# Designs tried in a protein design chat: VH-VL binders against o27280. Part 403

Target 1, 266 residues: o27280
Amino acid sequence: MDSMNVPEVLEIKRIVEESESVKTFIFSWDFRREVRPGQFVMVWDFRDEKPMSVSLIDPVRSEIGISIRRVGEFTDRVHGLSEGDLLGIRGPYGRGFELMGRDILLVGGGIGMAPLAALADEATARGMRVDALVAARTADELLFLDRLEAAGVNISTCTDDGSCGFKGFAHERLLTLEENHDMAAVCGPEPMMFQVMRILDERDVPAQLSLERYMKCAVGICGQCCLDDTGFRVCAEGPVFWSQELSRVREFGRYRRDPAGRRVPW

## First folded at step 17 (VH-VL)

Design B79 (framework fv_bamlanivimab)
Fold by ESMFold2-Fast, scan of step 17:
Structure B79 (fold): chain C 266 residues (1-266), chain A 119 residues (1-119), chain B 107 residues (1-107)
Amino acid sequence: as target 1 above (266 residues)
Amino acid sequence: QVQLVQSGAEVKKPGSSVKVSCKASGGTFRSYGISWVRQAPGQGLEWMGRIIPRFGRANYAQKFQGRVTITADKSTSTAYMELSSLRSEDTAVYYCARDDQYEGHFDPWGQGTAVTVSS
Amino acid sequence: DIQMTQSPSSLSASVGDRVTITCRASQSISSYLSWYQQKPGKAPKLLIYGASSLQSGVPSRFSGSGSGTDFTLTITSLQPEDFATYYCQQSDDTPRTFGQGTKVEIK
């Protein structure tokens, strides 16, 4: 019997090369297993299994896309695969984004644009006005701009080096943008998300933030769901959290955990 | 708007090679493919292959395997298509076109390069 | 290879007419189908991609429909500039393949 907790071996139908370090792998998908933006899957290369955000959700074509950045041994092996090769996919898992209101701001950094690209598709399909702030270190690391344009999204860009759009960081660019949004969704490096969250909190814009480091909590690895300032283990449905849940966490945006569980600066 | 400008017409002898260029303007932060499509006089469109210029990866139609080579020079935003062992049947207008990686449609197109192979 | 067959190969029409061109794939291509217009001596121009998405700048009298193996391009209220050859193209698999073309001529 197939279930979301059993890996299904799927053929890579298409590979999209997004940047020098990012590829999107597209698979045929049976939408009896519903997938929502902000959810992730476990990708199995028959040696190791890693969580990856779903970046494309297309029930009409019966396809999903999974965007993977090359950062280590597992992802290097997966990047060496070709169309027709096989991967194990388990899921989906985790809390997806919730949409509310008529206007949404998306703020994405680097690979964090992957789950936000899927969200942009859903928001535009619902008739929402979508503004996206796409941030990266350089122009070559900006992701999904063509997909966002095709979806009718209003795009602002910023790069640390000024090679495209505003020269500076996402939160600096956000300070120059209009404040009028019913909600926001944020995904990217944790220090970037922390700064963006503070600005949105000051503007009374409810925000959801996707924390990739908490993806394992959704598959029952409870040790990674503990939040510093709660006094109890938080059995969160991550990786997506409301800003109210993160505003009280001292380590958010400042510290991460090493393999031994110790705090280390970002 | 991205524009593609191709090199000029060529007349070649059977057995020789031809190399056609396609220069793109604008958009280094966008990832796209460049496809090569030819059209013989009075005939339809035939896809030859594609490259993703940022990454240098090329794919070819089986019919052209072994005698077509598609390359790209990122510094000049130029893609190249080289076809070897030319035959009279290779007489055609050769087009480059921007190839959307998700949808696979072609837009914009270059103006075309006429290649005539005659004895 | 996926074979693309268009019908008809040619048709004659008058300004103001409704024109329908059909494209059939030898296997399911989902909605990975594009339509192009080509005038003599010119490069093809994209009209529709994803079976039904109208390309920016293309007049609304052009529309596409279909999925799987059967696809249709419709031109309503045909204009003088619409007399051209039309091609369908699949992008579900490599190699990319085109239909043989449909020539729309003045009656």
Scores: ipSAE 0.718, ipTM 0.864, lowest interface PAE 1.7, mean pLDDT 87

Design B8 (framework fv_bamlanivimab)
Fold by ESMFold2-Fast, scan of step 17:
Structure B8 (fold): chain C 266 residues (1-266), chain A 119 residues (1-119), chain B 107 residues (1-107)
Amino acid sequence: as target 1 above (266 residues)
Amino acid sequence: QVQLVQSGAEVKKPGSSVKVSCKASGGTFSSYGISWVRQAPGQGLEWMGRIIPSFGRANYAQKFQGRVTITADKSTSTAYMELSSLRSEDTAVYYCARDDQYEGHFDPWGQGTAVTVSS
Amino acid sequence: DIQMTQSPSSLSASVGDRVTITCRASQSISSYLSWYQQKPGKAPKLLIYAASSLQSGVPSRFSGSGSGTDFTLTITSLQPEDFATYYCQQSDDTPRTFGQGTKVEIK
């Protein structure tokens, strides 16, 4: 039997309150099933199942963390759980980030910092220099700052309302940051990622971007995971894509798909 | 950077209650938990309980359950520890400390509040 | 509750000495262990967390090691400001528990 397709019922070992709307749920994990930054799991509350990015990967302690934003009925129910309660987890699924070079820039918006926090841990463990641009609407929505600081990451912040750091959007802050990087990793709202990608392309910095779009299946058999022009399946070939792959996707940053697959402008 | 400043020393009668405050400044109050740790004269450190201000629920060491209440007020960035039914054995310095939610270590610490319970 | 036992309970040392303090947990706590320094009349100060991670601003002569049930704090070249009481603390479970302390005294 393929253990990736069978949910394991795991006890919530620890809950971290990241913000008013985001919690990280930590579970013991058997690392005979490898987990890489950028991969996702299916979280099952014994009624509904949803894909969630892995935000903490600790094979020394045999733990993973899954960060969940409260946005609807499923996530409201999961946020109501306590340490000791049970959730079904299956996976991991998808393509993770690749690391290269000595220097990496992370650009995260909101919950998009979740997979980047796991990547920051791996990059620092490899001895890479890590710079992170953490963006949110307000100071209260900036995520993982303490964890990044503990990892030795060089942090820049920006908020739309100016309540912390630079007042403005991630791409506006990025224009004021001049340091060269061997690569970048980007995760957040698609309009933010599109603008950031354009700037990194102008600077000849290869970037990987994580797409957290609609997914109906954990193993890539669902057409709703496909990107408009290329046929890439987010859960099978993603969620992580190189910027050169995404530059050819007319849909990226301009349109999204609703659950029925209909084109909707941002 | 976060600094924790506690209320001043208290002298209490047996059977009374004491409420100690811990005001955070210089950082985001809700990003960490707040733990309370006491130290009786010449003794070691004893954890009493903690609260995560954004969560609003505290958990306590069993020894203190029923006597200790830990609360937090986000509007004033202040945590409180109230200990009731005081005994002479409760004479101690009471510390608040910022509790890292991932690692569970304590940093920074408040300066401490001396509570003396005497007849 | 997880019980934490330190050895020794006290030791006498001279400036320049290598000092080793051990901490033992009653059950496995992985690497969820911190070390604190406390001077008379002052709050404890974090030295080491996650068994071996040096807190920012703490001198490199301090180091931590171990996993599971057995942990050590080492001071490679004792300085005058290092005469203090040292505590280990586990954070694998609640309640959080401390060792009884090790007092490092001048010889």
Scores: ipSAE 0.628, ipTM 0.815, lowest interface PAE 2.2, mean pLDDT 87

Design B80 (framework fv_bamlanivimab)
Fold by ESMFold2-Fast, scan of step 17:
Structure B80 (fold): chain C 266 residues (1-266), chain A 119 residues (1-119), chain B 107 residues (1-107)
Amino acid sequence: as target 1 above (266 residues)
Amino acid sequence: QVQLVQSGAEVKKPGSSVKVSCKASGGTFRSYGISWVRQAPGQGLEWMGRIIPRFGRANYAQKFQGRVTITADKSTSTAYMELSSLRSEDTAVYYCARDDQYEGHFDPWGQGTAVTVSS
Amino acid sequence: DIQMTQSPSSLSASVGDRVTITCRASQSISSYLSWYQQKPGKAPKLLIYTASSLQSGVPSRFSGSGSGTDFTLTITSLQPEDFATYYCQQSDDTPRTFGQGTKVEIK
């Protein structure tokens, strides 16, 4: 049996409060099951199961962290838990980020900083120069600035309301930043990622983008990963994709699908 | 850049309560805890409890549970430690310190508040 | 509660000496250990966190090592300003606990 498909019941060792709406839950982890930045796990509260990106990977301490934003009934229940309480975890699943070159740009929006925080740790440990553009609606919604600073990352911030750093959107801030990076990794709202991807394509910077909505497809559960009339199937390669792959997907950054499969504009 | 500034020295009578403040300045985008640590004259360091100022989540050492209350006003970036039913053995310097949520080390520390309980 | 025990409780040393202080946890705390220096009348100052990470601005003669239950603080070439009391502290569990302290005195 594939042990990754059976949930392991783990104790919450620590809870880090990242913002009013985001907490990171830290668990002991057996690294005989390898975990890479960009991968996700299924979190089970003994009622419902939801995919969550891994935001901390520490094989020296034998720990992983999972960052969860409060957005509905499941996440509200999980946010009500305390250290010592139990959650079911299965995985990891999906394709992780690949690192190449000496210089990497991270562009994250909101909770999209979670998988990028884990990537920043790995890139820094490899001796890469890491620049991060952290975007949110307001200063209080900027995530992981402490971890990025501790890792030696060069941080730029951007808020829609101007409460911290550049006033405006991530892609507007990106236009004012250095163009010379060997690669980029991007995670956040799809409209943000689409605009960032366009700029990086013009700069000939290869980019990997993480699409949380494809997490279920990465484990082969849905079988319905047709994004448009193109017949393109994403199932085995998600949630992380190279920009060249996403440039072929008509719906990326333009519309999403609701639970009934109907197109809904961003 | 983050600095912690505590309220001034207090002389209290047995049975009263004392409330010490700790104001954080700078580093407004950090998510951290504030721990309270006391040190009686000539003694070592004793942890009393901590709070995450953003959410008011507090944990206390069992020895102080029922007598200590740690609160925070996130709008003013100020944490408070209130100790009730004071006795002479509560005479100590009380420190606040920023508690890193991931690593748990204490940095920076406040300058300390001397609390003397005498009759 | 996790008990932290330091050894020795005090030591006498001369400028230029190599000084070693040990700290033992009653159960495994992984690398969740910090070292502090305290001078009379002052707040403690962080020297080392995560068992071996040197705090910014702390001289390189200070180093930390260990994991699990056994930890060491080393000062490779003791300077006059290093005569102080040193404390270890665990942050693996609540309550946070300190060692009893090690006083480094001039010989």
Scores: ipSAE 0.576, ipTM 0.805, lowest interface PAE 2.6, mean pLDDT 87

Design B81 (framework fv_bamlanivimab)
Fold by ESMFold2-Fast, scan of step 17:
Structure B81 (fold): chain C 266 residues (1-266), chain A 119 residues (1-119), chain B 107 residues (1-107)
Amino acid sequence: as target 1 above (266 residues)
Amino acid sequence: QVQLVQSGAEVKKPGSSVKVSCKASGGTFRSYGISWVRQAPGQGLEWMGRIIPRFGRANYAQKFQGRVTITADKSTSTAYMELSSLRSEDTAVYYCARDDQYEGHFDPWGQGTAVTVSS
Amino acid sequence: DIQMTQSPSSLSASVGDRVTITCRASQSISSYLSWYQQKPGKAPKLLIYEASSLQSGVPSRFSGSGSGTDFTLTITSLQPEDFATYYCQQSDDTPRTFGQGTKVEIK
């Protein structure tokens, strides 16, 4: 049996409070199971299992971190746990980000900053220059700013309400930034990612985008979350895709699928 | 760069309480903790407790439990440390310092507040 | 509580000397160890975090090493401004704890 497909019961070593709705849970990890930025794990509370992106990867300390936003019954229960409590972790799964060139732009919205925070650590460790555009509804919902600053990342912020940085959306802020980058990585709400991708494509910046679609699929039944026109399965072939791949998908940024596979507009 | 600015020196009577403030200036980053560390004359550094201002979560060293209360006012970006039932051995410089949640190191530090407890 | 013990408690040195200060934790703290410099009348200043990471703006003559329970701060060529008290601090657990300090005095 593949060790990745058997949940390992791990003790919560540390809890970092990122916002009023987001916590990062840190666990000791055996790096015989390699973990890369952009991959996810299945988190099991001994009742339900949900996919969560890995937000911290530290082979030197033998630790991983998983950032979880409080949005429903499962995440409410997990947020009620304390340091010393146990969770099951299975994985990792999915395709991670690929780093190329000397500089990278990260564009994250809300919890989408979680996988990008792990990527920022790897990019800075490789000697890349890292610029991050961090977007949220309000200043209190901007995530990982302290961690990015500590890593030497150049940070721009935007909030819908103007409470921190640029007042407006990520793509509106990006239009005011004219810096060249060898590549970009984007993660956040799909409509935001679509707008950002279009700008990066016009600037001829190759981008990788991480899709959250597997979060809305019935996990453990078929394990599938398909994109229209291409047949990509997010959990198997993603969640990270190049912008050129996503530009061929009519569904991206326009509609999603419900659990029965039917089209639902954004 | 974020700077921490503390309230001014205090002279207090035994049995009274003191409340020291620590205002974070100019920072857009708020997912940090604020630790309080004291130093008696000619002595080393002693951690008293910490708070994460965004959430009001406070942790205290057992030595100070029952006498220390650490609070924060998010609207003014100010953390407070109140120490009650003061004794002469509480004479010290009290520092606030930004506490990184991931690494736990302290940077920046406030300038310090001298508290003298005398009869 | 994790106890931090520094050695020596004080030392006398001359400008240009190599100075070594050690710090021992009562249990493994991985690399959750920081070093601070404090001059008379001033707040402590962060020198090293994560056992060996040099804080921005700190001269390269300062270096940190170690993991687990044993840690070292080294100053390779002592300068006049380096006469100060040095503290180690663990951040693996709460309460946060400091070593007792090492005073580096002019000989």
Scores: ipSAE 0.447, ipTM 0.741, lowest interface PAE 3.2, mean pLDDT 86

Design B82 (framework fv_bamlanivimab)
Fold by ESMFold2-Fast, scan of step 17:
Structure B82 (fold): chain C 266 residues (1-266), chain A 119 residues (1-119), chain B 107 residues (1-107)
Amino acid sequence: as target 1 above (266 residues)
Amino acid sequence: QVQLVQSGAEVKKPGSSVKVSCKASGGTFRSYGISWVRQAPGQGLEWMGRIIPRFGRANYAQKFQGRVTITADKSTSTAYMELSSLRSEDTAVYYCARDDQYEGHFDPWGQGTAVTVSS
Amino acid sequence: DIQMTQSPSSLSASVGDRVTITCRASQSISSYLSWYQQKPGKAPKLLIYYASSLQSGVPSRFSGSGSGTDFTLTITSLQPEDFATYYCQQSDDTPRTFGQGTKVEIK
């Protein structure tokens, strides 16, 4: 049977403070349960369960890391935990990123850098050239720059307010980058991903994009996991999709669905 | 790569305070810590405290709590360690070092700042 | 606070010797232990982190082992430039704490 569907109670081995609002929780992990960049786990605090992307995958040290942004009651409680405390982890779930070619561009916004940090580790371990465009609202919200630099990743930054790197949005910075890539991976706010996807499509660069919003619906549990016109179940068929798949979805980058199924503009 | 450059040697009187600076190269904000470690003549290494410059959180060794203040200026990529109520026992070389949050190792280190508290 | 105890406090060795230094934590620190080399008048230099990971640029004659409470630094075939003081350091908890140091001297 599928032991991934039963939460395993794990001890928090290490807590890394990435920013005022983001922490990475590191656990010992038995890699007989395969984990790939782009997959997520369900994190259980013995009261509520929420989906979180895996941000560190280290089979040599037998560790995984899960990065969590403080946005509400559940995440506030988890942020209050200490090393040695326990959490339930179930998974992994979802489709991971696929790597191909020799060169990859990563484009991440905010917490969307979490799954891309894990992908950067795998790509560099494979000997790929990795360029990362890291975007945030302000310099204090740029994530994983230390890890990317240590891995030998070529880093470009942009912030909405100009406090670090290019002043502007990720897609505006991307327009100034002239380098060729065999593929790209993109994760962040959906409007950003839509603009980035259009540019990569014009350049004939195959891209994979991760749809964060639908991770709430673990393993195809409800209708809000479906995309507007395609019927894709993000938790079962995603959260990672190729740009060709997303280009056919009218909803992508324009609308989202609330729990009642209503269109809500970004 | 990050390099750390510290301010120059200081000679102080008992009861005064000293403020040592540590400037990091590289203008990108990062989530590493900066730790302060001192070494008295002929003695071992003693950790004083650390700060994560990105969001200003500081932690101190209890022995120095109340006398040490560690701060950071993100605009200049500079961390500071201020030690007050100086005693002759505070004569030491003071080092800053980058404190990796994932593994906790210290690398790189600043060159050190000699602080002498005269009697 | 986690107390780090090194053994021995000093040792005398000859070029070509195998040198072993031990470090004991007062409680489990998993693998969050680093080893440093310090020469007179210089800042410490990182040799090994996460108990057994060799720092880039450090000669392969240096190795670390251990987990939990007991850790070892080994120098195979000691070289003239290796006569120095060595420190272990735990990073499992704050405050960060160092061993008292081991001075490796010429016989």
Scores: ipSAE 0.655, ipTM 0.840, lowest interface PAE 2.2, mean pLDDT 87

Design B83 (framework fv_bamlanivimab)
Fold by ESMFold2-Fast, scan of step 17:
Structure B83 (fold): chain C 266 residues (1-266), chain A 119 residues (1-119), chain B 107 residues (1-107)
Amino acid sequence: as target 1 above (266 residues)
Amino acid sequence: QVQLVQSGAEVKKPGSSVKVSCKASGGTFRSYGISWVRQAPGQGLEWMGRIIPRFGRANYAQKFQGRVTITADKSTSTAYMELSSLRSEDTAVYYCARDDQYEGHFDPWGQGTAVTVSS
Amino acid sequence: DIQMTQSPSSLSASVGDRVTITCRASQSISSYLSWYQQKPGKAPKLLIYAASTLQSGVPSRFSGSGSGTDFTLTITSLQPEDFATYYCQQSDDTPRTFGQGTKVEIK
């Protein structure tokens, strides 16, 4: 029996308030179940279960952190919990980010900075130079800036409203950044990731992108792995994909499907 | 970088209350806490409690529970510590400090507010 | 509450000396330990956090080590500006607690 598929009931050790809508929940973790940046866990509140990216990985302290944005009934309930309360956690699941070379660019939008924060810790621990472009609608929605600074990351910010850093979108800011990188990792809204991917492809920077909608696919729910490329099911272990894999997917960054199977623009 | 500026020295009578303010520069609270630490003359550092301004819930050391209230006004980036039923033993310098939510270290610190309780 | 005990409570040293201060927690705090320097009439200054991470701007002669219950602050070559009181602080649990302090005095 694969013990990874059985939820372990864990006590919330600490809660970090990241923003009005985002909290990080920290748990003691047995690192015989190794966790890598880019992987996710299933979080169970004893009523519903949802996939959440791992945002903190600390084997020395035997802790993981899970960052959760308040977007619906499940996440609203979880945000109401306190230190000492219990949650079921199973996993990790999915393929994580692969690190290569000496220099990495991280491009994150909103909650997409969560898996990238864990990646920044690993890249820095390996002696890589880390540059991060952190994007959000407003300054209040920029995430993990203090943690990235503490890790020695070189930070650029942009906000749609200009309240912090460059005024504009992530891809517009990226066009003004002309440093070379051996690789990039990108996580955020799909339209943002699509624009960033195109720029990185033009610059011949290999990129990995993390897509939330493929988290359920990684745990064996095949319907979530359907890509609208040739009208058939394409199963790939997510949530992290190379840009080469995503460049051929017609719906990436353009539209998604509702429960009835209809195309809905981003 | 954030700087913390505290209100000025206070002289209070036993049984009264004192409210000390701690203003963060930059006009907004980010993802950090504010802790209050006091130091009586010639003594060490004593943690009183903390608040995460966005959350609004404060945690207190048991010794001060029921006498201390820590609050924050996000719109003015100001945290407050109110200590009631003052005793001569409450004479101390009161510090606010930015509390890192992940590591729990304190940096920066306010300059301190001297509170003297005497009749 | 987690109790923090420093040793020694005071020490006398000369410029150029190696100074070692120890801090013990009453239970395991992993690496959730910080060290502060305080000069008379001033607020404390962060030197080290996460047991061994040097705060930006702090001279490299300061170093921290340890994990679990036993921690050490070392100053490898004491300078005139280092005569001060030093405090350890745990952040593994609430309430946050400090050691009683170690006063480093000039000989």
Scores: ipSAE 0.636, ipTM 0.810, lowest interface PAE 2.0, mean pLDDT 87

Design B84 (framework fv_bamlanivimab)
Fold by ESMFold2-Fast, scan of step 17:
Structure B84 (fold): chain C 266 residues (1-266), chain A 119 residues (1-119), chain B 107 residues (1-107)
Amino acid sequence: as target 1 above (266 residues)
Amino acid sequence: QVQLVQSGAEVKKPGSSVKVSCKASGGTFRSYGISWVRQAPGQGLEWMGRIIPRFGRANYAQKFQGRVTITADKSTSTAYMELSSLRSEDTAVYYCARDDQYEGHFDPWGQGTAVTVSS
Amino acid sequence: DIQMTQSPSSLSASVGDRVTITCRASQSISSYLSWYQQKPGKAPKLLIYAASNLQSGVPSRFSGSGSGTDFTLTITSLQPEDFATYYCQQSDDTPRTFGQGTKVEIK
C-alpha cells in the first residue's frame, strides 16, 4: 500500500563529492513510491532525522540521490559515512515542480541547485530547452556543473567574488541575460529568490520557487512554516510555490520566523 | 575543460620504485576523481586505483594493494602514483584519467607515461 | 571483481560496413557501462557512457545499447578513422574493470 511514512533502511550505494561542503548519497529506490523533482525525504542516521531535497531521480536504474551540505552535527556525522553504510529514508514529501512549455530557466544558489539538478534531468528528458544560472560565493562552491553539461543544459555561472563567470549575485547576472522562457524554477537563499522573482515577474515569466524552511516544519515546529498574509501552511502546500502565490506573502524575502514564531530579519 | 599532463618516461631497475605525476589544468580539480590505469605492451587496460583529491582518500585494486600509493597535492592540482618493488611485468604505459563520480567513466586521459623495468 | 568479456576479440571490416561489438558482465551492472576507442600509441578516447549516452563530439554513427549483463556497441557506416581497438568498462563497483578489447581491422 502506502509506505511513505515508514522508514526504509537503505545502503549507501555511491557517494559523490560535489564540493568541500556538499556530498550526494545515492540509494537503490523502489519507484512504487513515486518521487518528483522538488520533493524531499527525511534522512535518519539512527540518532536524528533531517529533511533533505532529492537531487537525483533515476527510475530506469531504480536510484535516488540526496545532496547534503555540511552545516552541523547531523550533517557532519552523515558526511563521515562510507559506501556500504546504512541510512534510514522516509518519504517522499511535499509538492514537486510542475513543468510546462518548451523552455525553462533554472536559477540556483548553493545547495539550492540540488532539487534543480533533478528538475533539469526531467526537463531535458521531456525535450525542453534548459538554461541554468548557477550561483555561489566562489568557484569551488558551484554545484552540478558536470551533470548539467552532460544533460545538454546551457549554463551561465556567477560568483560573489568573481572567481568564475559573472562577478556578482544571481539577480545581477539575470539582468544581463535577454532570453525568454516559458517558465522558471528558482531555489536558493530566500533573499536571492525574492530578487530573482521580481525580475521574472517584470519579464512575465511564471516561476516556481522552493522554500527551504518548509522542510524544517516537517520536523514538527509549526511557527517556522506558516506564512503571514496567506495563512499558508507551507508543510501542507510547499515546498514549491508559484511566484503568484509568493507575491501575496509579506514575509517572503524580508523576514523569517524562529521556532517561537518571532520575526527575524534576513 | 580539464587537461591532464603526465611526467616523462622512466627506466627503472627491478626492486626499485617509480612515482608518476599527473597535473590537472582547467576545471575544478577538487570535484574530480583521478584514476590510474596501466597498459602493458600489446595488452589491455588495467585499473590500479583512484583518489578524490578533496579528501586524499584512495582506493586500490586488490592486485596492487600494498605496493601502490596514490596521493594528491591540491595546491599544485597534481596527483601521483607510486609503485614499489618493481618487476619486469610492471613494464607498461601508465595513464591518469579524470574519473566521473556519478558515471565512473574516464575523460579526459593523460598522454601516458612509459615505465620500463629492466636490469 | 566484476569480469568483463568482449566478443569478438578481433574483426575485419570494410569502410561502409556496420560493425557490432558485444560486452558481457559477470553480474548485473545496470547501465554503468562505457565504451572507449584506442588508436596505436594514443590514450583511450571515451565514446559512450551510461551504456547509451553519446559523448559530446563523437560521431552519431556510434551507438550503445544494453542493460544488466549484455551490452552492444554499434558503428554504422564504418569510416577509415574507426579502425582501432575498442574497450568496454564497468563502473557499477570497485575495482573498475575493462573488457579485453576488440580490434577492428581493415578487411
Scores: ipSAE 0.659, ipTM 0.811, lowest interface PAE 1.8, mean pLDDT 87

